VH-VL binders against Nuclear transport factor 2 (nutf2). Designs and how they scored, part 10

Target 1, 127 residues: Nuclear transport factor 2 (nutf2), of Dictyostelium discoideum (Social amoeba) (q86hw7)
Amino acid sequence: MQSVDPQVVGVGKQFVEHYYGIFDSNRAGLTQIYQQQTTLTWEGKFLSGADAIVKHIVELPFQQTNRKINSIDCQQTYQPGIMITVTGTLIIDGEAKNQLKFVQVFNLASNNGSFLLINDFFRLVLD
Key: E = the ipSAE of ESMFold2; O = the ipSAE of OpenDDE; V2 = 0.75 times the mean of E and O plus 0.25 times the DockQ between their complexes.

## First folded at step 7 (VH-VL; framework fv_dalutrafusp)

Design y01 (at its last look DockQ between E and O 0.71; V2 from the best seeds 0.00; counts 0 for: pae E 10.9 > 2)
Fold by OpenDDE, look of step 7:
Structure y01 (fold): chain C 127 residues (1-127), chain A 119 residues (1-119), chain B 107 residues (1-107)
Amino acid sequence: as target 1 above (127 residues)
Amino acid sequence: EVQLVQSGAEVKKPGESLKISCKASGYSFTSYWINWVRQMPGKGLEWMGRIYPGDSDTNYAGKFKDQVTISADKSISTAYLQWSSLKASDTAMYYCARHYDSSGYFDYWGQGTLVTVSS
Amino acid sequence: DIQMTQSPSSLSASVGDRVTITCRASQDIRNYLNWYQQKPGKAPKLLIYDASYLETGVPSRFSGSGSGTDFTFTISSLQPEDIATYYCQQYKNLPYTFGQGTKVEIK
């Protein structure tokens, strides 16, 4: 059985934790993650640039979020980077009735010993 | 930096109630399960139960169900383990631990709370 | 409940030795197994997750393998700081369960 580089997985998981930590505590703080070159497809809506992306996320009609993560998978990309897939249940405002299944995909690019978020996909999974 | 800091050691008598705490910091408290693990003196680890602070969903191991209560106060990022009536057999070290995603591995642990119950 | 059985319960080896610990599950748990290190008076520390993945920051001398019911934890070259009790833990089903532990000492 082959395995992914533990360092790749470590970086990927740390990113996810950091991202959702900011998302759930201070959505406006996501400006420290999204770059001007970052693109996000949120529920099918294409957004480009940190300003537009963060504005959209901040304007989402809920106060609090948290996630029951089901899976986090990471792979190293060809031109060094990390691709991350996340599945789970999004809980809105702590209400059981506001639980929604989701998938999110992150594409990180290597940048001078660090990583930058380049692509982001978020989609609710509906029955 | 992720940290779980537990309340101090407790010395109690049988029949007394007790509530110990686990304060989390450095991450989104409501987004990860908090687990409680018992370790009796000189013995191994026993999973007691868990809580998801985001919605207070809880699960217990059978032997601990109705013996303890796991709760959380997300306003202060704190999880709790409590007994209504302690027994001598409850003497043990109690750890809280965060588990990452739905994969049940515990990546961060509290320092433990020693509970001693004796007459 | 799923029972986890570790072997041996204790061992003593010399610095530099290869140390192997096994864990057997009472039923198929796929790769839903983790390994922890607990030093005296300290909380457990995650070393290996999902049977074979090394936790970030853990020395490469630690490794894990196996799937189904039989799992192996290995220290390729035992170091003095590795004195501890090691536990396997399954998360295939609730309740999560641990092996009874393996105490590793230095000769």
Scores: ipSAE 0.028, ipTM 0.720, lowest interface PAE 3.5, mean pLDDT 92
Fold by ESMFold2, look of step 7:
Structure y01 (fold): chain C 127 residues (1-127), chain A 119 residues (1-119), chain B 107 residues (1-107)
Amino acid sequence: as target 1 above (127 residues)
Amino acid sequence: EVQLVQSGAEVKKPGESLKISCKASGYSFTSYWINWVRQMPGKGLEWMGRIYPGDSDTNYAGKFKDQVTISADKSISTAYLQWSSLKASDTAMYYCARHYDSSGYFDYWGQGTLVTVSS
Amino acid sequence: DIQMTQSPSSLSASVGDRVTITCRASQDIRNYLNWYQQKPGKAPKLLIYDASYLETGVPSRFSGSGSGTDFTFTISSLQPEDIATYYCQQYKNLPYTFGQGTKVEIK
């Protein structure tokens, strides 16, 4: 039976936990994750570089987020690297009634024994 | 580093109340389920129920519904399992375990809390 | 509730032997089946998720297969540190349910 490398899945899931742990507790801390070469498309707006990306995220019009993760899918890429797709429900300001479905895609590149975030796509899932 | 640290062993009498805890660290506590699993002496594993700390959504296995209460305190990243009136048959090891996502696999477990109920 | 039946309930094998444990679900659970190892005095540890995927850091001598109602867990070459009780667990429906466990010993 053919399957995704468990090490790839493990790294991808650990990244997602780390990323959302920072995002949902202290978004300014995402300077640890976003690089100068990273690009983000947030609801169709293209941003390049750690400073622009973190500024955008910090300035989003909500104070606190939580999320209920529905799925995390991971695959090896050509680079080599890891492509990660996350689906879930974003809970705004601790209110269960403020729920928004989302999808986010991360592309990690392998670099010198670690992984760097190079691409990030975030979308709310609407009708 | 993801960790689930449970409260210490308990020795109780029938009819007493008890609340045991599971303190989470190293991840976003409100984004994943916490499950409780019972293991009676010399027996297998039994799923008791779970809570999603982000919104307090809970589910119980039928045999444990109305026998225990599962709760969480987001401010201290802690989940709880409570009995209002212990029975001798509640003597067991109790584990908390994290439910990573919709996949339903328990990737991190607490060390267990031994509860002994005897006269 | 979905019943999970493991066999055998216990087994004894030599170092290097191939060990096979089966798990049968009372209804179709697709591949929503996990395997755990519990060493004496310790908490359970996830080995296999979704029937056939190894958890990170799990030795390659462990494997899983199956879908629907019949699942197999295999240790290709038993090692002394594999003395434990092994459990299958379904997550297709609530309540989640475990098999009764299989105790593996070295003879």
Scores: ipSAE 0.006, ipTM 0.641, lowest interface PAE 10.9, mean pLDDT 89
ESMFold2 (binder alone), look of step 7: mean pLDDT 95; pTM 0.967

Design y02 (from x04 with heavy chain Y101D; at its last look DockQ between E and O 0.82; V2 from the best seeds 0.00; counts 0 for: pae E 4.1 > 2)
Fold by ESMFold2, look of step 9:
Structure y02 (fold): chain C 127 residues (1-127), chain A 120 residues (1-120), chain B 107 residues (1-107)
Amino acid sequence: as target 1 above (127 residues)
Amino acid sequence: EVQLVQSGAEVKKPGESLKISCKASGYSFTSYWINWVRQMPGKGLEWMGRIYPGDSDTNYAGKFKDQVTISADKSISTAYLQWSSLKASDTAMYYCARHYDDSSGYFDYWGQGTLVTVSS
Amino acid sequence: DIQMTQSPSSLSASVGDRVTITCRASQDIRNYLNWYQQKPGKAPKLLIYDASYLETGVPSRFSGSGSGTDFTFTISSLQPEDIATYYCQQYKNLPYTFGQGTKVEIK
């Protein structure tokens, strides 16, 4: 085998595009993605459950975001599921001077022929 | 539904200016690169350049640098390809296409194409 | 610029035949290669990305393989609707570059 399963890569990539599409257009809509069992570590702050996670994200001190995605890497996990690593540059409030490098990791669990987000890690990459 | 809808066919004379458009819908326009691809009659595909509408970052293939201008208006989700002075050799089909991330650098959605004919 | 060379430039095959198209890069591009199908009068359509991954909705008779400089695109059993020109495209470096295309026809 010289590559990861195409379905794993396809599902992971579609998840990332969907997630950031909602985040960057209407963060409150992320309640459709985060579950009761999901945990998020956001810049070191641990949050558990959809309500707490979405509240944190909605309350972040910016109005608009966009992302230049550098890479999306996906692998199947043993549990089974999909681990996704995203690197990129976050553009805050439409200004070139407000650009921040980031990494985010999503762990999706297989559930009845679909996938649920169970772990999420977000970090800004500092100089 | 993701769509890229291009402006209609153009018949122009050498020396005239032209600006063709690619209007995006069904996704966050400012989060995807828009590429322009030329196909001369009976020939293959040539990448001309791209723009990231989120910050207007652009890249051009060397042969098209200074020959065309790529721009975007994020308020109306539209990318543009522009000539200041057309030549007969600019006769071609022009496509816009998007891509999300550079790690997979593939064009998943394409516009229908804009035929530009330049003749005296 | 990275040059992409496809072989053959054209081919004719019967329905059910296995068809192979090769694409050679002028330098190592790892697996940073995509394949597109362009039917007459239509825009190109992505079939395969990153050398070997099928785009959503693409039939399993299409496949891709290779890494480095040599890549292969295969139609395991040619169907009438597969009449098209096929292009490889590298994305390792800007400018993105395409192969010259391979026209596939039915005998």
Scores: ipSAE 0.360, ipTM 0.808, lowest interface PAE 4.1, mean pLDDT 91
Fold by OpenDDE, look of step 7:
Structure y02 (fold): chain C 127 residues (1-127), chain A 120 residues (1-120), chain B 107 residues (1-107)
Amino acid sequence: as target 1 above (127 residues)
Amino acid sequence: EVQLVQSGAEVKKPGESLKISCKASGYSFTSYWINWVRQMPGKGLEWMGRIYPGDSDTNYAGKFKDQVTISADKSISTAYLQWSSLKASDTAMYYCARHYDDSSGYFDYWGQGTLVTVSS
Amino acid sequence: DIQMTQSPSSLSASVGDRVTITCRASQDIRNYLNWYQQKPGKAPKLLIYDASYLETGVPSRFSGSGSGTDFTFTISSLQPEDIATYYCQQYKNLPYTFGQGTKVEIK
């Protein structure tokens, strides 16, 4: 079995945990992740820039979120970077009735020994 | 800093009830699974079960099903392991440990352990 | 349940030696295999996850390899502080299961 570079996987998974940790505890804190050059397509809505993105996320009509992550896949991009695919179930306001399947994709670019979120895709998966 | 802090050592008699705790801090408590692992004296590690505090979804290993109850109070970021009636054979070290992903069942942070001694 | 069988159960080696521990799964677990280090009186510590990925902060002398049913944990140069019991653990299926452990001592 072929494997992805452990460094790539490690960084990718750490990013995902960090991102959702902030999302679930303090959505406004996502300003530390989203950059002005970051773009997000949220449920088909295109958003550009940290301010617009974080505003949209903060204004989402729920107070608490949790995620049962099903999968996290990482790949190194052609240019130094990491592409991440996440699937899981979103739990809204701690209610079993408010569980939604989702997919999220992150594109991280390597920058001076760190990584920047460049692209973000979020979509609920409906049966 | 992520921490799991467990309640102190317990000395009990057979037939007594017990509830030990694992308090989490430094991360989103409701977004990670909490696992309980038993280690009998001089023996290896045994996975007992897990709970997802976000919705209290719980899974048990077969040998521990109906023998213990795993629960969580997300308001104080605490997971619990409890017995309704202890046996001498329940004497062991009990660890809590977190893992994040259903596809990443590695326990990256552990509690310090709670020693439970059950004897007449 | 998936059984994890480690070998050897114990070993003694000299400082600087290469130490190898194997873990065999009773069925294909892909790369869903982790390695832990447990020192006496302490909680286990994650060293390797997903068969070959080194946990952050873990010395590079530790490594893991394998997939499917056969896995290997290696200490390239044994150090005195590596005296511990090492465990493999699968998470392919519930219940999660551990190997019986390998006790590593220094001669």
Scores: ipSAE 0.467, ipTM 0.873, lowest interface PAE 1.1, mean pLDDT 95
ESMFold2, look of step 7: ipSAE 0.332; ipTM 0.807
ESMFold2 (binder alone), look of step 7: mean pLDDT 96; pTM 0.970
ESMFold2 (binder alone), look of step 9: mean pLDDT 96; pTM 0.969
OpenDDE, look of step 9: ipSAE 0.398; ipTM 0.854

Design y03 (from x04 with heavy chain Y101T; at its last look DockQ between E and O 0.08; V2 from the best seeds 0.00; counts 0 for: pae O 9.3 > 2, placed apart)
Fold by ESMFold2, look of step 7:
Structure y03 (fold): chain C 127 residues (1-127), chain A 120 residues (1-120), chain B 107 residues (1-107)
Amino acid sequence: as target 1 above (127 residues)
Amino acid sequence: EVQLVQSGAEVKKPGESLKISCKASGYSFTSYWINWVRQMPGKGLEWMGRIYPGDSDTNYAGKFKDQVTISADKSISTAYLQWSSLKASDTAMYYCARHYTDSSGYFDYWGQGTLVTVSS
Amino acid sequence: DIQMTQSPSSLSASVGDRVTITCRASQDIRNYLNWYQQKPGKAPKLLIYDASYLETGVPSRFSGSGSGTDFTFTISSLQPEDIATYYCQQYKNLPYTFGQGTKVEIK
């Protein structure tokens, strides 16, 4: 059957679990993931560099998040890297009635034999 | 280290109530689904239902929907499977297992199992 | 509900043999199929996810293939420690369902 390289799928899914594990438990810990060259578009606001990105995320108007992930799709890119698309439902401050659909895209690029987060797109989806 | 530790074996009579537990450690309890899986003696695996402790969203397989209650207490990272009135046919091994997302709907960690024996 | 049918129900093979187990779904489940190993007296253990992807730490002699309704699980060279019952499981739709299991023994 036609399929994505199993190592690409495994790495991509593990990245998503790791990223949201940190985001949903202690957002300040995302300094481990964002780099100087990383860009984030958060609901249309463009941010560049780890310090600006993490400051923005830490200052978001909620204390705790959880999320139910609907889909994770992974593909290898030509400059050996991984493109990851995530859809799901964000649960803010433990309130089941305040659920927000979201899409997030991660682009991981090869750097000296490892992968670094280069691009990040986050968007809430309205009904 | 992720662990799911289940309560000990139970010997019960028909008509009695029972609540068995699955205590989670080593991960964010509210961010993973907890599933319950039954295995009758010498038989295969049957999915019973699941709960998302983050918002208490719960789903049941049709044959179990009115037969058991699945719940969670996030303050102690514990999921529960509960009967109000046991039947002899409830004799089985019961496992809890987690999965992160529906698109990764595989059970990566399992509890050790709780043997429930229902006989007169 | 999606029915999962495994074949065979049991098998015996010699060390070093290639072992093949099939799993058929009652409707299209794309690649939303997992394989588990359950050794006697133990909880199940995930081996293969999404039909063909090997879980971390699982030996490379295990593999899976298929899409849609027909799936295959293979042990390329059977080892003594592979004595177990193997289950397929679909997660395309709720309720999640397992195959009946395939018991693998050494001759």
Scores: ipSAE 0.248, ipTM 0.771, lowest interface PAE 5.0, mean pLDDT 90
Fold by OpenDDE, look of step 7:
Structure y03 (fold): chain C 127 residues (1-127), chain A 120 residues (1-120), chain B 107 residues (1-107)
Amino acid sequence: as target 1 above (127 residues)
Amino acid sequence: EVQLVQSGAEVKKPGESLKISCKASGYSFTSYWINWVRQMPGKGLEWMGRIYPGDSDTNYAGKFKDQVTISADKSISTAYLQWSSLKASDTAMYYCARHYTDSSGYFDYWGQGTLVTVSS
Amino acid sequence: DIQMTQSPSSLSASVGDRVTITCRASQDIRNYLNWYQQKPGKAPKLLIYDASYLETGVPSRFSGSGSGTDFTFTISSLQPEDIATYYCQQYKNLPYTFGQGTKVEIK
């Protein structure tokens, strides 16, 4: 049942598209999304702060990603905010035969009419 | 592969009842909204309503509320659109369509349509 | 209800032409706007979702833009197989509503 405010869903989806658009085209550009207060758990590794996070992402051992989103779910948090869960598949460096399933979770906080990414979780789903 | 397969064309008379079907396959039927869309001959698309098979939650467009009933049988992954008493003005093509996700409002898969002709 | 108004209702263009269709919402719908293609005798097909995102498998000559109340659908180079009626659809509020459609023909 869909009971979430359509605007919440819309903002969440826009964020996801924006985030992955940057990730897939220019990972260094993620500095515009991650803040100093943002935390990320990437494949189990905890990272804190935009500098450390973006550095880690940029240094990931691949050059290009092609992402296919399978699902996006959004909920409003207690504070004005949005919790987002994303599932999908990744094609890395054109290796179409080796698609990687992933789950990603974003927690956005409302801030002065905009949203800030506060928490981020990324995990590959392995068989 | 996701598929929506609708029941065959119907030729009916005014006053008759009708129930057409949309059978889904290739995905979790209970996890996606199914929508019904009407298209009268030579006219545009009209959203009629939707159902969430997981809990049978339904929404109708105002002009279709109490005019049709949308239902689903999750045991056979089938959604239905039915009339208790058809009118000639119900003559149209009827499509079922799936939401991409529960939180999405775009229809990524469509049935092939069911033509309903109502005439004396 | 949110009214969606498309323009034009019909158009005829030559192969290779740039085709532009507009859709106006009666109120702000942000980017909750989709575009569908319907060929004669066929079910509609999703081309663009959330105003500007190309559905998987859709040719890159199709694009969408806009936010708020004014939206644009574009075919950069019209092909013979693009003969169809195109519809915009909002999903900001229930009931979902479609534009009246734009019939695209080849000269």
Scores: ipSAE 0.012, ipTM 0.626, lowest interface PAE 9.3, mean pLDDT 92
ESMFold2 (binder alone), look of step 7: mean pLDDT 94; pTM 0.958

## First folded at step 9 (VH-VL; framework fv_dalutrafusp)

Design z01 (from y02 with heavy chain D101Q; at its last look DockQ between E and O 0.62; V2 from the best seeds 0.00; counts 0 for: pae O 9.7 > 2)
Fold by OpenDDE, look of step 9:
Structure z01 (fold): chain C 127 residues (1-127), chain A 120 residues (1-120), chain B 107 residues (1-107)
Amino acid sequence: as target 1 above (127 residues)
Amino acid sequence: EVQLVQSGAEVKKPGESLKISCKASGYSFTSYWINWVRQMPGKGLEWMGRIYPGDSDTNYAGKFKDQVTISADKSISTAYLQWSSLKASDTAMYYCARHYQDSSGYFDYWGQGTLVTVSS
Amino acid sequence: DIQMTQSPSSLSASVGDRVTITCRASQDIRNYLNWYQQKPGKAPKLLIYDASYLETGVPSRFSGSGSGTDFTFTISSLQPEDIATYYCQQYKNLPYTFGQGTKVEIK
């Protein structure tokens, strides 16, 4: 029985930490993550391109977010890259009553020793 | 670079109060649990409790419930462990550790430890 | 609480030897088990997470296996720098609990 490449897991987790760190501190800063070729399906809404994606995220109707991550799974893709699945709880505006479960999926493509976010999926999970 | 830097060694007498600190940097402080772990001299590791700085949610091991208080100041990315009245038996090394709460549930980054010595 | 029992409490081996440490949980913890290395005077360091995953930057001579209640930590070829105390830790239930540790020395 084989395990996933520890380096793949490490890179994937570092990306998740970096991404949510920016999201929860400065959503506008996500322009450094999303590329023009990146696509995001946010709660079923399809968005394409860094400008449209970041604009949508910035305009979301909350001011502060924090995350309690429940799981992070990483796999190497057939093409050099990493698939990441994240589950957790989103705490909105510091209110416990505004905790929402979510799932997010990232697809990273290898790019000259680094990685670019190509696909992003975000869904809230209703109880 | 993720770092946890703890306050310096403490020498106290029984009955005194104490508050030690763990300052975090290099990551979103409010998005990950900070744990406190005790290690008595020559002994093993004991999980004491944890705090989620984002909402100050806190959990304690039964052994340490009401014996210590765990808190955090997210404005300065610092977690705290405090005693209202120290005992000689509180003599130990105390570590803070970041809990990367995911499917792996591990403590990936640790402070350097704070040695607390309590003696008459 | 979930009790974690390590075996042995201490061992001494030669450089290049295969070292095996066992950790037993008092109840089924699936693969929610981590291994740490603590060198003298230092904070613990994560080596293995989720029973069998090697932490980034950790040498490949370290490995972990097992699920349920019985887990194994292995150093395939003991090196001088591996002198340390090793701990298992479960995260299935609160409170998190550690094994009592295994002190590894070199002959």
Scores: ipSAE 0.011, ipTM 0.620, lowest interface PAE 9.7, mean pLDDT 92
Fold by ESMFold2, look of step 9:
Structure z01 (fold): chain C 127 residues (1-127), chain A 120 residues (1-120), chain B 107 residues (1-107)
Amino acid sequence: as target 1 above (127 residues)
Amino acid sequence: EVQLVQSGAEVKKPGESLKISCKASGYSFTSYWINWVRQMPGKGLEWMGRIYPGDSDTNYAGKFKDQVTISADKSISTAYLQWSSLKASDTAMYYCARHYQDSSGYFDYWGQGTLVTVSS
Amino acid sequence: DIQMTQSPSSLSASVGDRVTITCRASQDIRNYLNWYQQKPGKAPKLLIYDASYLETGVPSRFSGSGSGTDFTFTISSLQPEDIATYYCQQYKNLPYTFGQGTKVEIK
């Protein structure tokens, strides 16, 4: 039967765990993940380069996030690399009243035995 | 190096209370659900419930709801399973296991187990 | 609750044999089915998630297939270290539920 390569799924899920582990513990640490060639579209605002991206994320108007992930889908790309789509619920400042549905898409490019984040798209899924 | 290290074996009498622990290391404790799984002697696996340490959300299997308490202390990366009054039928091996914060239930790392013996 | 019925309860096979274990759900669980291996005296270990995807580090002789209510776990060439009890587990709905297990022995 058809299925996505388990290694692709494993790498993609590990990236998501790592990314949100840093985001939800100390957003400034995302300099480890965002590269100079990375672009982010955050709620329609386009940002390019690690410094601009991390500054924007650090300056978001909340202190702490947690999340519950609903789905993680991964596929190989012709770049080559891995496209990852995440859906879930953000929990803002530890309060159930501050829950927001979101989708995020990561595009990872293969680079000498590792993966480089090239594109990132973040959207709140609003009513 | 992900590890879940459980507290040691317990020998108890019916009616006594007990709190067993599961200490996590090597990963972000608040990013994973901690599940408790019972295995009675010679029997299969039985999911008891889980906690998300990030916000303390808990879920219980119906037969264990009100029979045990699942809790976590994120300051020391530790989850707990607690009985207020043990029964002989609680004799079993108890495992903690994690799954990622996506609501999936595939348990990628398990504790070594805590054997609880409740003898009359 | 979703009941998981696993067959057979035990089996014995020779090294190199193909081993097949089935798992049936009492209702449609799509592909939300995992397989675990438990060696004697040890905690369970995740082998396969979402019916067909191998966990990192799991040998390629292990595979899974199926969707809906009927699932199959296969060891393509049984090895001595594969002596264990194997469990399916659904996560479509809480409570999560396991099959009763299949004990695999070498004979």
Scores: ipSAE 0.012, ipTM 0.683, lowest interface PAE 8.5, mean pLDDT 89
ESMFold2 (binder alone), look of step 9: mean pLDDT 94; pTM 0.957

